# Miniprotein binders against b1l550, part 139

Target 1, 279 residues: b1l550
Amino acid sequence: MRLPEELLERARDIHSEAPSHRIKLDRVGSFGLKVPVEFKGFLLLAEADVWVSLPEGRRGVDLSRQVEAIYELSNPPKDPFSLCREAAISLLEKLNYADSSGVSIRFDAPLQDGESLKYYGVEISSIASDEIINKIRVEILGMTACPCTAELIRAYKSSEIAATHTQRSLGILEVSTKAEHPDPDKLASIIERAMSSPLRTYTKRPDEGGLVIRSLSNARLAEDVVREMIHLFLEEFGHLPEDTHILAAVRSMESVHMHDIYAERSFSLDEIRKEISSH

## First folded at step 15 (miniprotein)

Design la11
Fold by ESMFold2-Fast, scan of step 15:
Parts: structure tokens; sequence; C-alpha cells
Structure la11 (fold): chain B 279 residues (1-279), chain A 83 residues (1-83)
């Protein structure tokens, strides 16, 4: 059922009223919107969050204008980087009271893997206030092998065969920058190269054996993986502005425990360069 | 009532990075001084400023930005659009 439009003329404008408590809100908006995006030749269904700041003197935001802003810009589908940036700017233009706006778009990105595809997680954001801050978060699974158990097994039996437990580990790189978003495929590549071995969507027994042998020959602690990710990131993206902030993390889903192991480091480019050069 | 203005600057590419950093600092100072909402960004080799707020404050913002650029002796073209 649809109510008569004449009711809108007689009803109070609740959103424009003063709130019961004069408290500013940082993020108010529409979350979990479905939007199509074009990513490296693929049409993907993504999820988007859009938001604005709400001043202490205003009761609510105009949610319909937020949805309008992103949907106008998503037809036809475009790349998620341009969509985030343009929608964040559009929100500030459309909503007078907003001092800041933001858009996040998340999707599973396809990556060529032999004859098949594998997928990694991507979240792209643009936040507009006095300038635009671009954020990207990439998550991809890899394999790690435990060097500690490998040493115990070698001590127990003097054998040429390395044996240890292996597990899936989730690698995470998050970058916040005033420059353009880094290429997510390059971030995914950094994570995979830091692991004991990458994971595959599909393997036959000989290929599976090769991945296991690779991981056993390259046993790494979660801490080792984080340090290697940082090293590889600096080689690839050291040209970004000095105030660029990075989070590097690994969550290891330990096959011998009921719990996970987690290691992380957050830093700015200027901080990490000084740290490395002083050692 | 709100006044909203888009300002588009074209600068010599060799000066653009220095001028961008200058305009970001100036816009932040004027934002605090006049209680404005301002956004400074680059697009297609041009520097964009969006400003909104009280009409008198917006007009003062535009006036002071143009004055500072003239005092720096930078060559530019500018397009101003009220939305």
Amino acid sequence: as target 1 above (279 residues)
Amino acid sequence: SWKKVRIKFTFDPEEREEVLEFLKRLARELREKYGLSTLVYQENGKIRIFVKGDPEAVDKFIEEVLKELEERGVKYTVEVEEI
C-alpha cells in the first residue's frame, strides 16, 4: 500500500528537528546496499555503505538522498574506486549539514589461478572531509607451516624428511592514503609471497603434493609473515606519501589448537623507514 | 540558508603540487576561522575546492583564496560555480 503524497505536506519534518540530546554523530547512513561494479573486466555485485556526519542540532539524516547519490553514479556500473570517490563527494554536495561523508564498497575479487579463478576479499573506501582519504583492505588466504614443530620432529627422529603441521592463514593489508588506491592485485600478491605457499582453488594430487612440499620447505611463524609483508610492501609501494598508514596482519588458523594465532603491525611510511634505517 | 560553491583551478603542471599543498593548508585555516565545510582535491589535472556554509562566510572564503593566490604570483585560470 502507498499512502497519499498529500500527507507529506501535513506531516512534521522529523529529520530537520532538534534532537532530544545535543550530541554529534560521526557516521549515519545506509549500510549493506547492493551495487554493481566493474572490476578489471568483471561485472560484480558489491555491498556498499554510505554515511555522513550529523551535527548536534539536527535529529536525523536524509537517507533517501544518500541512496540516490550512490545509485545515480552506479548506473552504468563503473570501477569501485571512482564510485567511492564520486559518491563521497556527491554526499557532501547533496547534504548541506554534513561536514564529512564516506563510502565503502566490498566484494570478492577474482584472481587468475592456473585454469581456474580464486577470490580474495577487497574493501575500498573514500572519506571526504577537508580532503579525500582513500582506504583499501585486502584479505587473502595462504598456507603456513610451523617451524617449531618441524624442529621438534627433527630432534625426535634424525630424519631428512621435514614434518610439521600446516594451516590456512589469512593475510591482511590495509592502506590509508591521500593518494589513489593501491592496486589490490599487487597487495594480494605481496600477501601470498610472504606466506609459506599460496592456496589454490583446485589441485590434482601431484600439484597438491608440490604445494605441501613448498610450504614445508618455507616454514614461517605468523610473525615472520607480517615482517615479510611489510618488507615486500615497502619495495612495491615505498613511493606513496610519507603519511600513508598501513596495517599488516596475519591470522593463523592453527590446526593443532582450538584457537587462532594473530600478529599485526600498524605504521606510517615515515615511521617504518626510520625504524629500519636505525637497525 | 546554505551557499554551496565549486571552484575549479587550472595551474601550470610544474607548480600544481606546491599550490595544492598551499590550498589545502589555507582551506583548513579558513574552514576553522569561518565555520565552513571545505573539501580540496585533485581531478583530471585540476585542483577542485568545494565550499559550503553561511553565504557571507563562503564569499569571504572565495575572496581570501583568490587574494592569497594573487599575492603568491601564481598563474591560473579559475571557474566558480554556485550549486
Scores: ipSAE 0.596, ipTM 0.878, lowest interface PAE 1.8, mean pLDDT 87

Design la12
Fold by ESMFold2-Fast, scan of step 15:
Structure la12 (fold): chain B 279 residues (1-279), chain A 83 residues (1-83)
Amino acid sequence: as target 1 above (279 residues)
Amino acid sequence: SWKKVRIKFTFDPEEREEVLEFLKRLARELREKYGLVTLVYQENGKIRIFVKGDPEAVDKFIEEVLKELEERGVKYTVEVEEI
């Protein structure tokens, strides 16, 4: 049963009322919305968060207006970068009281892997205030092999093929920029190239053996992987504005320990170039 | 009451980056002066400004932006849309 619309005439407009405390809120919105997107020829069901700032004198936000903003722009489905940016702008335009808005969209991106597919995680955001800031985070699993144990076993056995432990490692690149979002496939490629070897969705025994030998021949600490990711990032994306901020990180799920190893570095392009040029 | 306006500028490509930075600074200054919400961004080679707030303040913002551009002597076309 649907309640009569005449009740709207008598009901208080709760959202427009004064709050119990005159405190501004930075982010108020609808989180976990499902929206269709087109990504590189794929139709995907992505998850979206939308938000606006709420001034000290207003009790609540119009959630229906937030949902309307993103869904109007998602039909027909479009690329997630345009959707993210356009929805953030639309939110700021539609909600009079807001002085900032934002949209975040997350999905698993397909990546061709021989005759099969593998996937990596993508989260993109656009934040509209006095200008637009675009953010992208890419996460993909790879393999690392321990050089310390490899060297110890080599000393013991004098083998040309090092025996050492290998583990899955999660590589993370996060970029915040006033320019357009970097291509996530390129960010995923940087992460995989920094690892001892990439992971595969499916391998037959001979190919699996080759992948393992490759990893063992390219043993890297988590710290090595982070430094290599930064180096490769600068080669590919050094053209971005100098105030672009990057987070490069690796979480190694150590096979010989009950705990993980983590390494990270946050920096701006200006900061890292000065650091590198000082040596 | 609130007034909302979209302003779209077309500049020569070689001047666009310099003018964009100028407009960002000017909009930020006028935002503070008049208590407005402003957003400056690029789309399809054009510079866009969205401004909202008190109608008189919005009108003053538009007037001062156009005056500063004329004083700089840059070539541009402009479209103004009230939403």
Scores: ipSAE 0.678, ipTM 0.904, lowest interface PAE 1.4, mean pLDDT 88

Design la13
Fold by ESMFold2-Fast, scan of step 15:
Structure la13 (fold): chain B 279 residues (1-279), chain A 83 residues (1-83)
Amino acid sequence: as target 1 above (279 residues)
Amino acid sequence: SWKKVRIKFTFDPEEREEVLEFLKRLARELREKYGLITLVYQENGKIRIFVKGDPEAVDKFIEEVLKELEERGVKYTVEVEEI
């Protein structure tokens, strides 16, 4: 039921009122919106967050304008990079009081895997303030094999085999840049190549055996995986601006423990180049 | 009482990177001086500036940006749109 518009003339404008406390809020908005996006030939249902800053003198944000902005720009569905950028700019333009705006879009990205399909997690953001900052986070599962246990088994007097425990590991690359978003497929490829082996959605027994042998023959610590991810990232994306900030991380779901192992490194391109050359 | 303006600049490609850095710095300076909200970005080979705030402050911002570009002797075309 639609209430009479005459009621708007009598109602207080709550959002424009002074707040209980004069405190600026960094992010106020609509979170968990479902929006269609076009990604590399696929029509996907993505989850979006939209927000603006709220000054210390204003009680609330006009949430209806935020929802209108992203839905107008999502019809017809477009790529999530353009959607993030255009919606962030639109929010800053439409909401007078906002000194910054942002949009994040999350989805599972399909990745061709032989005759089947696998996926990786993607979160794409654009933040508009005095300039635009683009952020992308890619997460994909791979396999790691423990080199420590492999060495102990090789030292065992009755065996020369490369047997060791294997586990799923989650690789993470996050990039924040003033340039365009890096290609998430390339980020996913970097993560998978840094692992002992990639994971598959579908394998027959001979293929599964090959994947296990690959992992065992390429045993890597979580620390090794992070260093290799950084190395491969610099090979592929070293051309980005020097103030580009990267997080490289891996979380190994250790099959011999009830807890996970975690390794990470945050850096700017300028910082890491100086570190690598400092020998 | 808010005024909102989009400014679109076309510069020679050879000067574009240096001018972009200059305009980002100038916009930050004028933002602080006049209490404005500004956004500087690139789109399709053009430099875009969005500015909003008090009408007199917005007008001074536009005047100062154009003055600084003239003093630098940079060739450009400009389109100014109030939204």
Scores: ipSAE 0.686, ipTM 0.906, lowest interface PAE 1.4, mean pLDDT 88

Design la14
Fold by ESMFold2-Fast, scan of step 15:
Structure la14 (fold): chain B 279 residues (1-279), chain A 83 residues (1-83)
Amino acid sequence: as target 1 above (279 residues)
Amino acid sequence: SWKKVRIKFTFDPEEREEVLEFLKRLARELREKYGLKTLVYQENGKIRIFVKGDPEAVDKFIEEVLKELEERGVKYTVEVEEI
């Protein structure tokens, strides 16, 4: 049922009214929208959040205009980076009262893995205020092996490859920059190279054995993985603006514990370079 | 009523980074002076400034930006689009 549009002229404009309390809100919007995106040859159904700032004198946001902004730009589907940026700009243009706008898009990125696919998590955003700030978060599982237990077993038995516990570890790289979004495949590659070994969707027994041996021969603490991720990140993305902010983290789902081990470091490019160059 | 404008600048690539930083600072100063909302960004090698607010304030913003660029003496082309 569609009510007559003439009723809009008689009804109060709730959104334009003064609020109960004159308090500015940082993010008001539509969250959990489903939008199609084109990513490296794949048509994916992504999840999007769109928002704007709301001034202290205005009761509400035009939510329908927010949805309109992103859907107009998502047909035909386009790459999620352009969609984030263009939608954030469009929101700021369409909503006069907004001082800032933002768009976040998340999806599982497919990656070819032999005869199958594997996946890693991607969340990208663009926030428009006085400038555009682009943010990307990549999460991918890998394998780690405990070096402490490996040394105990090596001491117990004269073997060049010591037995130790292995576990899934989640590697995280998050980058916030005024430059273009970094390539998520490169971020995922950095994470995997920092791990004891990558994980795969499909393995035959010889390949599975190879991954286990690789992990055992390259045992790493969560702390080791974070440091290696930072080192590899600087080699690949050191050209980004000095005020670029990075979070590198690892969550190790320890097979010998009921709890996880976590290690992280956040830093700006300027900060980390000064730290490294002082040594 | 509100006025919304996109200003599109094309500069020589060798001058672009310096001019971008200059325009970011200028836009910050002028938005505070005139009570405007501004967004400075790059797209396809061009510098764009989006500005919105009171029509008279928007016009003053545009006038001041162009005046400062002329005094700086850099070569550019400009396109002004009302949204």
Scores: ipSAE 0.501, ipTM 0.845, lowest interface PAE 2.3, mean pLDDT 87

Design la15
Fold by ESMFold2-Fast, scan of step 15:
Structure la15 (fold): chain B 279 residues (1-279), chain A 83 residues (1-83)
Amino acid sequence: as target 1 above (279 residues)
Amino acid sequence: SWKKVRIKFTFDPEEREEVLEFLKRLARELREKYGLQTLVYQENGKIRIFVKGDPEAVDKFIEEVLKELEERGVKYTVEVEEI
């Protein structure tokens, strides 16, 4: 049942009222929206969060206006980078009281892998305040092999290719920058190249054997993978502004333990260059 | 009442980065001075400023930005749109 529109003339404007406590809120918005996006030739259903800041003197935000902003820009579907940036700007323009706005869009990015497909996780955001900050997070699974156990097995008089435990490891690269979002395919490539080997969706026995041999011949600690990811990132993206912030991390699902191993490093480009040049 | 304005600047590519940093600093100073909300960003080789707030304050912001650019002797084209 739809209530009569004339009731709006009598109703209080709750959102514009003073709150019970004069406290600013950093992020108020609509979370978990489903939005179509076009990514490198694929039409995908992504999940989006939209938000604005709420000043201490205002009780609530106009949530319907937030949903309008992103949906108007998502029809027809467009690339998630442009959608993210344009929606954040639109929110700041449409909501007078907001001094900042943000949009995050999450999806699984398909990668062609021979005759099959594999995927990696992508989260893109744009935050508009006095300037625009673009953030991208890429997560992809790879394989690591333990060099410590490999060395022990070699010492035990094993073959040239020492047996060791292997496990799935999740590689993570997150970049915050005032420049445009880095290409997620390049970030995913960096993560996979830093691993002992990439993972495949489909392998036949000969191909699977080759992948295992590659991993065993390229054994790496989680710590090694993080350092390699940083090295490769600097080669590919060292041109980004010096105040660009990066998180590089690996979570290794250790096959010989009931727990995971985790390694990370956060840095700015300015910080890491000074550190490397001092050696 | 609120006034909202989009400003679009085209600068010589060789000066663009220096001018962008200058405009970001100036916009922050004027935002604090006049109680405005401002957004400065670069898109497709252009510098964009969005400003919102009290009409008189918005007008003063625009006037001071243009005056500072003129005093610096920077060559530019500008498009101003009220939304």
Scores: ipSAE 0.577, ipTM 0.870, lowest interface PAE 1.8, mean pLDDT 88

Design la16
Fold by ESMFold2-Fast, scan of step 15:
Structure la16 (fold): chain B 279 residues (1-279), chain A 83 residues (1-83)
Amino acid sequence: as target 1 above (279 residues)
Amino acid sequence: SWKKVRIKFTFDPEEREEVLEFLKRLARELREKYGLHTLVYQENGKIRIFVKGDPEAVDKFIEEVLKELEERGVKYTVEVEEI
């Protein structure tokens, strides 16, 4: 069913009207769009948010043009980095009133795990204003083992490898940069290497025993994991612009508590280098 | 109405980073001066500027950017596309 064409001539252009209050909005857009992306040989279903700024004198955004911008660029599917960047630029070009635009794309990324796959969380963004800022967030589970309890049990029983509690820990790296997005597989690798051990999708009993022994032999506090993630990040990505901002965090799902332990550090590359070199 | 222009610059690779920072600063100054929306970014070794706003203001922006580059004595090639 279509409404009579004559109604279009009488209808107000609501979006172009002055709003009830002259207040600028920072982000107005279409959120939770389903979009296919090509990621390292995989065709994945991703979720996208697209948005623009809205000036104080305009009541609304043309939402259909936002959706057109990302859909035109996602057919055929392409890598999410190019899609984010190109769609953000396209939004700024298509919507005259916008002085900034952004696109965020979220998906679960496959990672080779022996003969199977495991998955980690990825969110990729590009924000276009007077320049382009690229953001990436990677989250992956690993295992941590408590060194404090390990030392107490070792003192009590004098064993070579002390018993201690182990738990799943979520490692998080966020990077905001004027350079290209860091490779998320490398960020995931940094997180896993900082942990007591990585987690596996599939293990046989001997492999599971080895994973546990590895974790127990490499007991680390959440604080230790965050510091190691920062150290490894600087080794791999220290070439990024000095104003690059990073968040490194760990949330440990403590097996001996009803609550989690959390540790984080936010920094710019310039800030952290000065801190480390001042010893 | 509004005029929209894409500008693509090719510079000597050794000077690109310095020129990029200069163009970012200049574009921000001219954005304020003329009430324009500007985006400066780098792609495939080229510096790109997108500018939109009032047609006369856009034309003045382009004129001033090119004048400043010539006064700096920078060697470049430029492509200008109206969209």
Scores: ipSAE 0.602, ipTM 0.875, lowest interface PAE 1.7, mean pLDDT 88

Design la17
Fold by ESMFold2-Fast, scan of step 15:
Structure la17 (fold): chain B 279 residues (1-279), chain A 83 residues (1-83)
Amino acid sequence: as target 1 above (279 residues)
Amino acid sequence: SWKKVRIKFTFDPEEREEVLEFLKRLARELREKYGLYTLVYQENGKIRIFVKGDPEAVDKFIEEVLKELEERGVKYTVEVEEI
């Protein structure tokens, strides 16, 4: 059933009314939208959130304009970086009352793994206020091996490669910058290189044995992995603006515990360079 | 009663970062002065400013930005589009 359009003449414009309380809201929007994106040759269905600020004197946001902003820009599909930036700008252009806007897009990024694929998680955001801030978060699983247990077994059995427990560990790199989004494949590569070994989607027994031996020969604490990720990040992305903010973290799903081990460091490029130069 | 304008500036690449920081600062100052919304960003090697608000305030914003660039002696080309 479609109601007659003439009813619009009698209906109040609720969104334009004064609210019950004159309080500004930071983010009001449409969350969980499904949008197609083109990412490095793949057509993917991503999940998007779009939002704007709402001033203290206005009761509600025009939600139809938010959906129009991102969908107009998503057909044909384009890369998620351009989509985030362009949609955030479009929101400010379409909604007069908004003084800030944002767009976040989440998807699983395919990564070539021999003749198969593996995946890593990506969340890309652009926030427009008086300037644009770009944020990217990459999460990928790798393998870690415990050096503490390895050392105890080596002391006990005097072996060349000590037995130890191995586990899946989630590596996380998050970057907020006024520059363009860093390449997520490079962020994923940094995380994997910092691990005891990467994980694979498909292995035969000889390849599987090789990964295990690699991990055991390169045993690392979660703390070791975070420090190595920061070191590798600075090598690859040290050119970003000094006020670029980074979070490097590892969550290790310890095979000998019912709980996880977590290590992290947040820093700006300016902060970390001063710290490193003092040592 | 809202006026919305996109401004696109082309500067020498060597000056672009310095001018970008200057325009960000100037836009914030003029935003407070005239009660406007302003957004300053880069795209395809050009500096872009989006400004919206009261028509007279938007016109004053544009006038002041161009005046300040002329006073700095900066060489530029500019495109102004009302949306």
Scores: ipSAE 0.580, ipTM 0.870, lowest interface PAE 1.9, mean pLDDT 88

Design la18
Fold by ESMFold2-Fast, scan of step 15:
Structure la18 (fold): chain B 279 residues (1-279), chain A 83 residues (1-83)
Amino acid sequence: as target 1 above (279 residues)
Amino acid sequence: SWKKVRIKFTFDPEEREEVLEFLKRLARELREKYGTTTLVYQENGKIRIFVKGDPEAVDKFIEEVLKELEERGVKYTVEVEEI
């Protein structure tokens, strides 16, 4: 049922009213919107959040205009990077009172895995204020093997292949930059190459054995994986602006403990280069 | 009421980074002076400035930006929307 539009002339404009308390809000918007995106030849169902800042003197945001902005730009489906950037700009332009806007889009990205596919997590954002800041977060599972236990077992039995515990580890790379979003497939590749081995969607017994042997021969602490991710990141993306901020992290789901091991480093490109070049 | 203005600039690709940084610095100074919401970004090889705010503030902002661009011999286009 649709109420007569004539009622709009008599109804209070609640959103334009003064609020009960004069407090600015940083993010007000529509969260959990389902949006189709085209990613590297795949049509994917993504989840989007759209938001703007709300000044202290205004009671509410025009939520309908936010939804209109992203849906106008998402039909037909387009790549999530362009959608994210264009929607953030559109929100800032359409909502006069906002001094910032943002869009986040999340999806599971397909990655070629032999003759099949595996998936990794992607979240991209564009935040518009005085400039456009692009953020991307990639999360992918890999395998790590403990070098400490490997060394103990090798000393104990003098075996050619050291026995040690292996576990799934979640690798995380997050990049915030004024340049375009880094290619998430390249970020996922960096994470997997830093691990003891990648994980597979399916394996036959000989392939599974090879994967395990690869992990055991390339045993790495969570700390080693983070350092290797940073090294590989600098090789691939060192050309980004010096004020680009990166988070590199690993959460290792330790098979011999009731708890996880976590290692993390946040840095700007300027900061990390000065640190590395000090010797 | 609010006023919105979009300015597009055409620059040689070789000068783009220098000009973009100059415009960002200018936009920060004028934004602080006039209280406008100002976005400076690059799209499809062109530098874009979007500004919105109260009409008087926007007009003063645009006047100073255009003066600087003309002084540098820059070609630009302007789109104005008043609400």
Scores: ipSAE 0.361, ipTM 0.770, lowest interface PAE 3.3, mean pLDDT 85

Design la19
Fold by ESMFold2-Fast, scan of step 15:
Structure la19 (fold): chain B 279 residues (1-279), chain A 83 residues (1-83)
Amino acid sequence: as target 1 above (279 residues)
Amino acid sequence: SWKKVRIKFTFDPEEREEVLEFLKRLARELREKYGITTLVYQENGKIRIFVKGDPEAVDKFIEEVLKELEERGVKYTVEVEEI
């Protein structure tokens, strides 16, 4: 059932009216849309947010045009980077009053894990204003082992391998750039290599023992992991524009505490190179 | 009352990045001057400009962009599409 379209001639066009308060809004849109994406040979269900700016003289946005913009580009499914960029451009073109637009797409990305797969979190954005800014955030779990307790246990009971507490740690890399989105698999790899060891979806007992020994032999503070992530990022992605902004962070879910430990650093490529070269 | 135009420029690859930065600066200046919306980006080795706003303002934007490129002596081909 649908109401007759002639009723539109009698109804007020609410969103084209002047607002009660003449205030510009930065982001108004449709959030939590389900869209299919093609990622490295996988068909995945992603969640998308789409938005535009709303000028001070207009009461509301045309939400139907926003949904049209992304859905027209999502069938057939395409890679989420192209979808994100093309939808942001389409939004700016379709909505006359908007002076900026944006799209964010979130999904769990498969990553090869021996004979199986594991998954890590990805959120990508493209924001179109006077130019396009691309943003990507990657989160993946790894393992850390405490070096402080390892040394205490070595002093107490001399052994070839120091015992210490281990815990899951969440590594985070976020990149904002005028260049293309960095490859999320490479960002995930950087995070895992900075950890004491990666985590596995499935292990047999001998492999599990090896993973634990690896972690214990490579004990790292959250602070160590963040510094290593930055070092590895610069080796892989130092070619990006100098105004590229990065956030590197670790949240360690400490097995011996009721609370988590957190370490982070945000920086531009220009800033970090000057800092490193001065030391 | 709205005019929307897509402009596609093809430049020599060796000049592309310098011209891109120039066009981004120029478009930002003209965006403020004329109260128009502009988006400058690159795709498949070509520089794209999308502009929308008042028809006279959009036309002046296009005229000034082309004049500035001519004054710089840059070789290019251009396609202009009204949407």
Scores: ipSAE 0.675, ipTM 0.902, lowest interface PAE 1.5, mean pLDDT 88

Design la2
Fold by ESMFold2-Fast, scan of step 15:
Structure la2 (fold): chain B 279 residues (1-279), chain A 83 residues (1-83)
Amino acid sequence: as target 1 above (279 residues)
Amino acid sequence: SWKKVRIKFTFDPEEREEVLEFLKRLARELREKYGLTTLVYQENGKIRIFVKGDPEAVDEFIEEVLKELEKRGVKYTVEVEEI
């Protein structure tokens, strides 16, 4: 059923009315939109959030114009970085009352793994206010092995191969910058190299044994992994603007506990360089 | 009565980063002074400024930006488009 359009002449324009309280809202928008994106030769189904600021004197946003902004740019599908940036700009242009806009796009990124694929999580954002700030978050699972238990067991039986517990650990790198988004494959690579070993989609028994031995021979605390991720990040992305902000974190799903272990560090490039140079 | 304008600047590559930082600071100052919404960004090697708000304030913003660039003696080309 479609109501007669002439009713619009008698209906109040709710969105343009004064609100119950004169309070500015930072983000108002359409969340959980399904959008196709093209990523490195793959057509992927992504989930997008779009938003704008709402001034204290206006009751609501025009949600239809937000959806129009991203969908006009998503057909045909394009790379999610350009889509994110262009949609944020378009939102600010289309919605007169907004003084900022943003777009966030989430998807699982394929990564070549032998003859198969594995996947890692990507979330990218572009926020347009007085300038554009680009943010990217990459999450990928790896394996860690506990060096403390390894040392205790070595002392007990003097083994040449350290016996210890291993577990899945989630590595996280988040970058906020005025430059272009870093390549997520490079961020995923940094995380995997910092771990005791990467995880595989498919492995046979001999290859699985090798992976386990690799992990045991490269035992790392969650704290070790975070420090290594920061070190590797600086090697790869030290050229980014000095005000670039990074979060490096690891969540270890401890196989010997009912709970997880978590380690993180947030920093700007100028902050961390000064800290490291003091040693 | 909102006015919306896109300004596109082409600068020599050697000066572009310094001018970009200058324009970001100037736009932030003027947006507060005139109650405007402004966005300064780069696209395809060009500096872009989007500005919207009251028509008189938008016109003053554009005039002040161009005046300040002339004061700096920077070489540029500019295209101004009302949307």
Scores: ipSAE 0.652, ipTM 0.893, lowest interface PAE 1.5, mean pLDDT 88

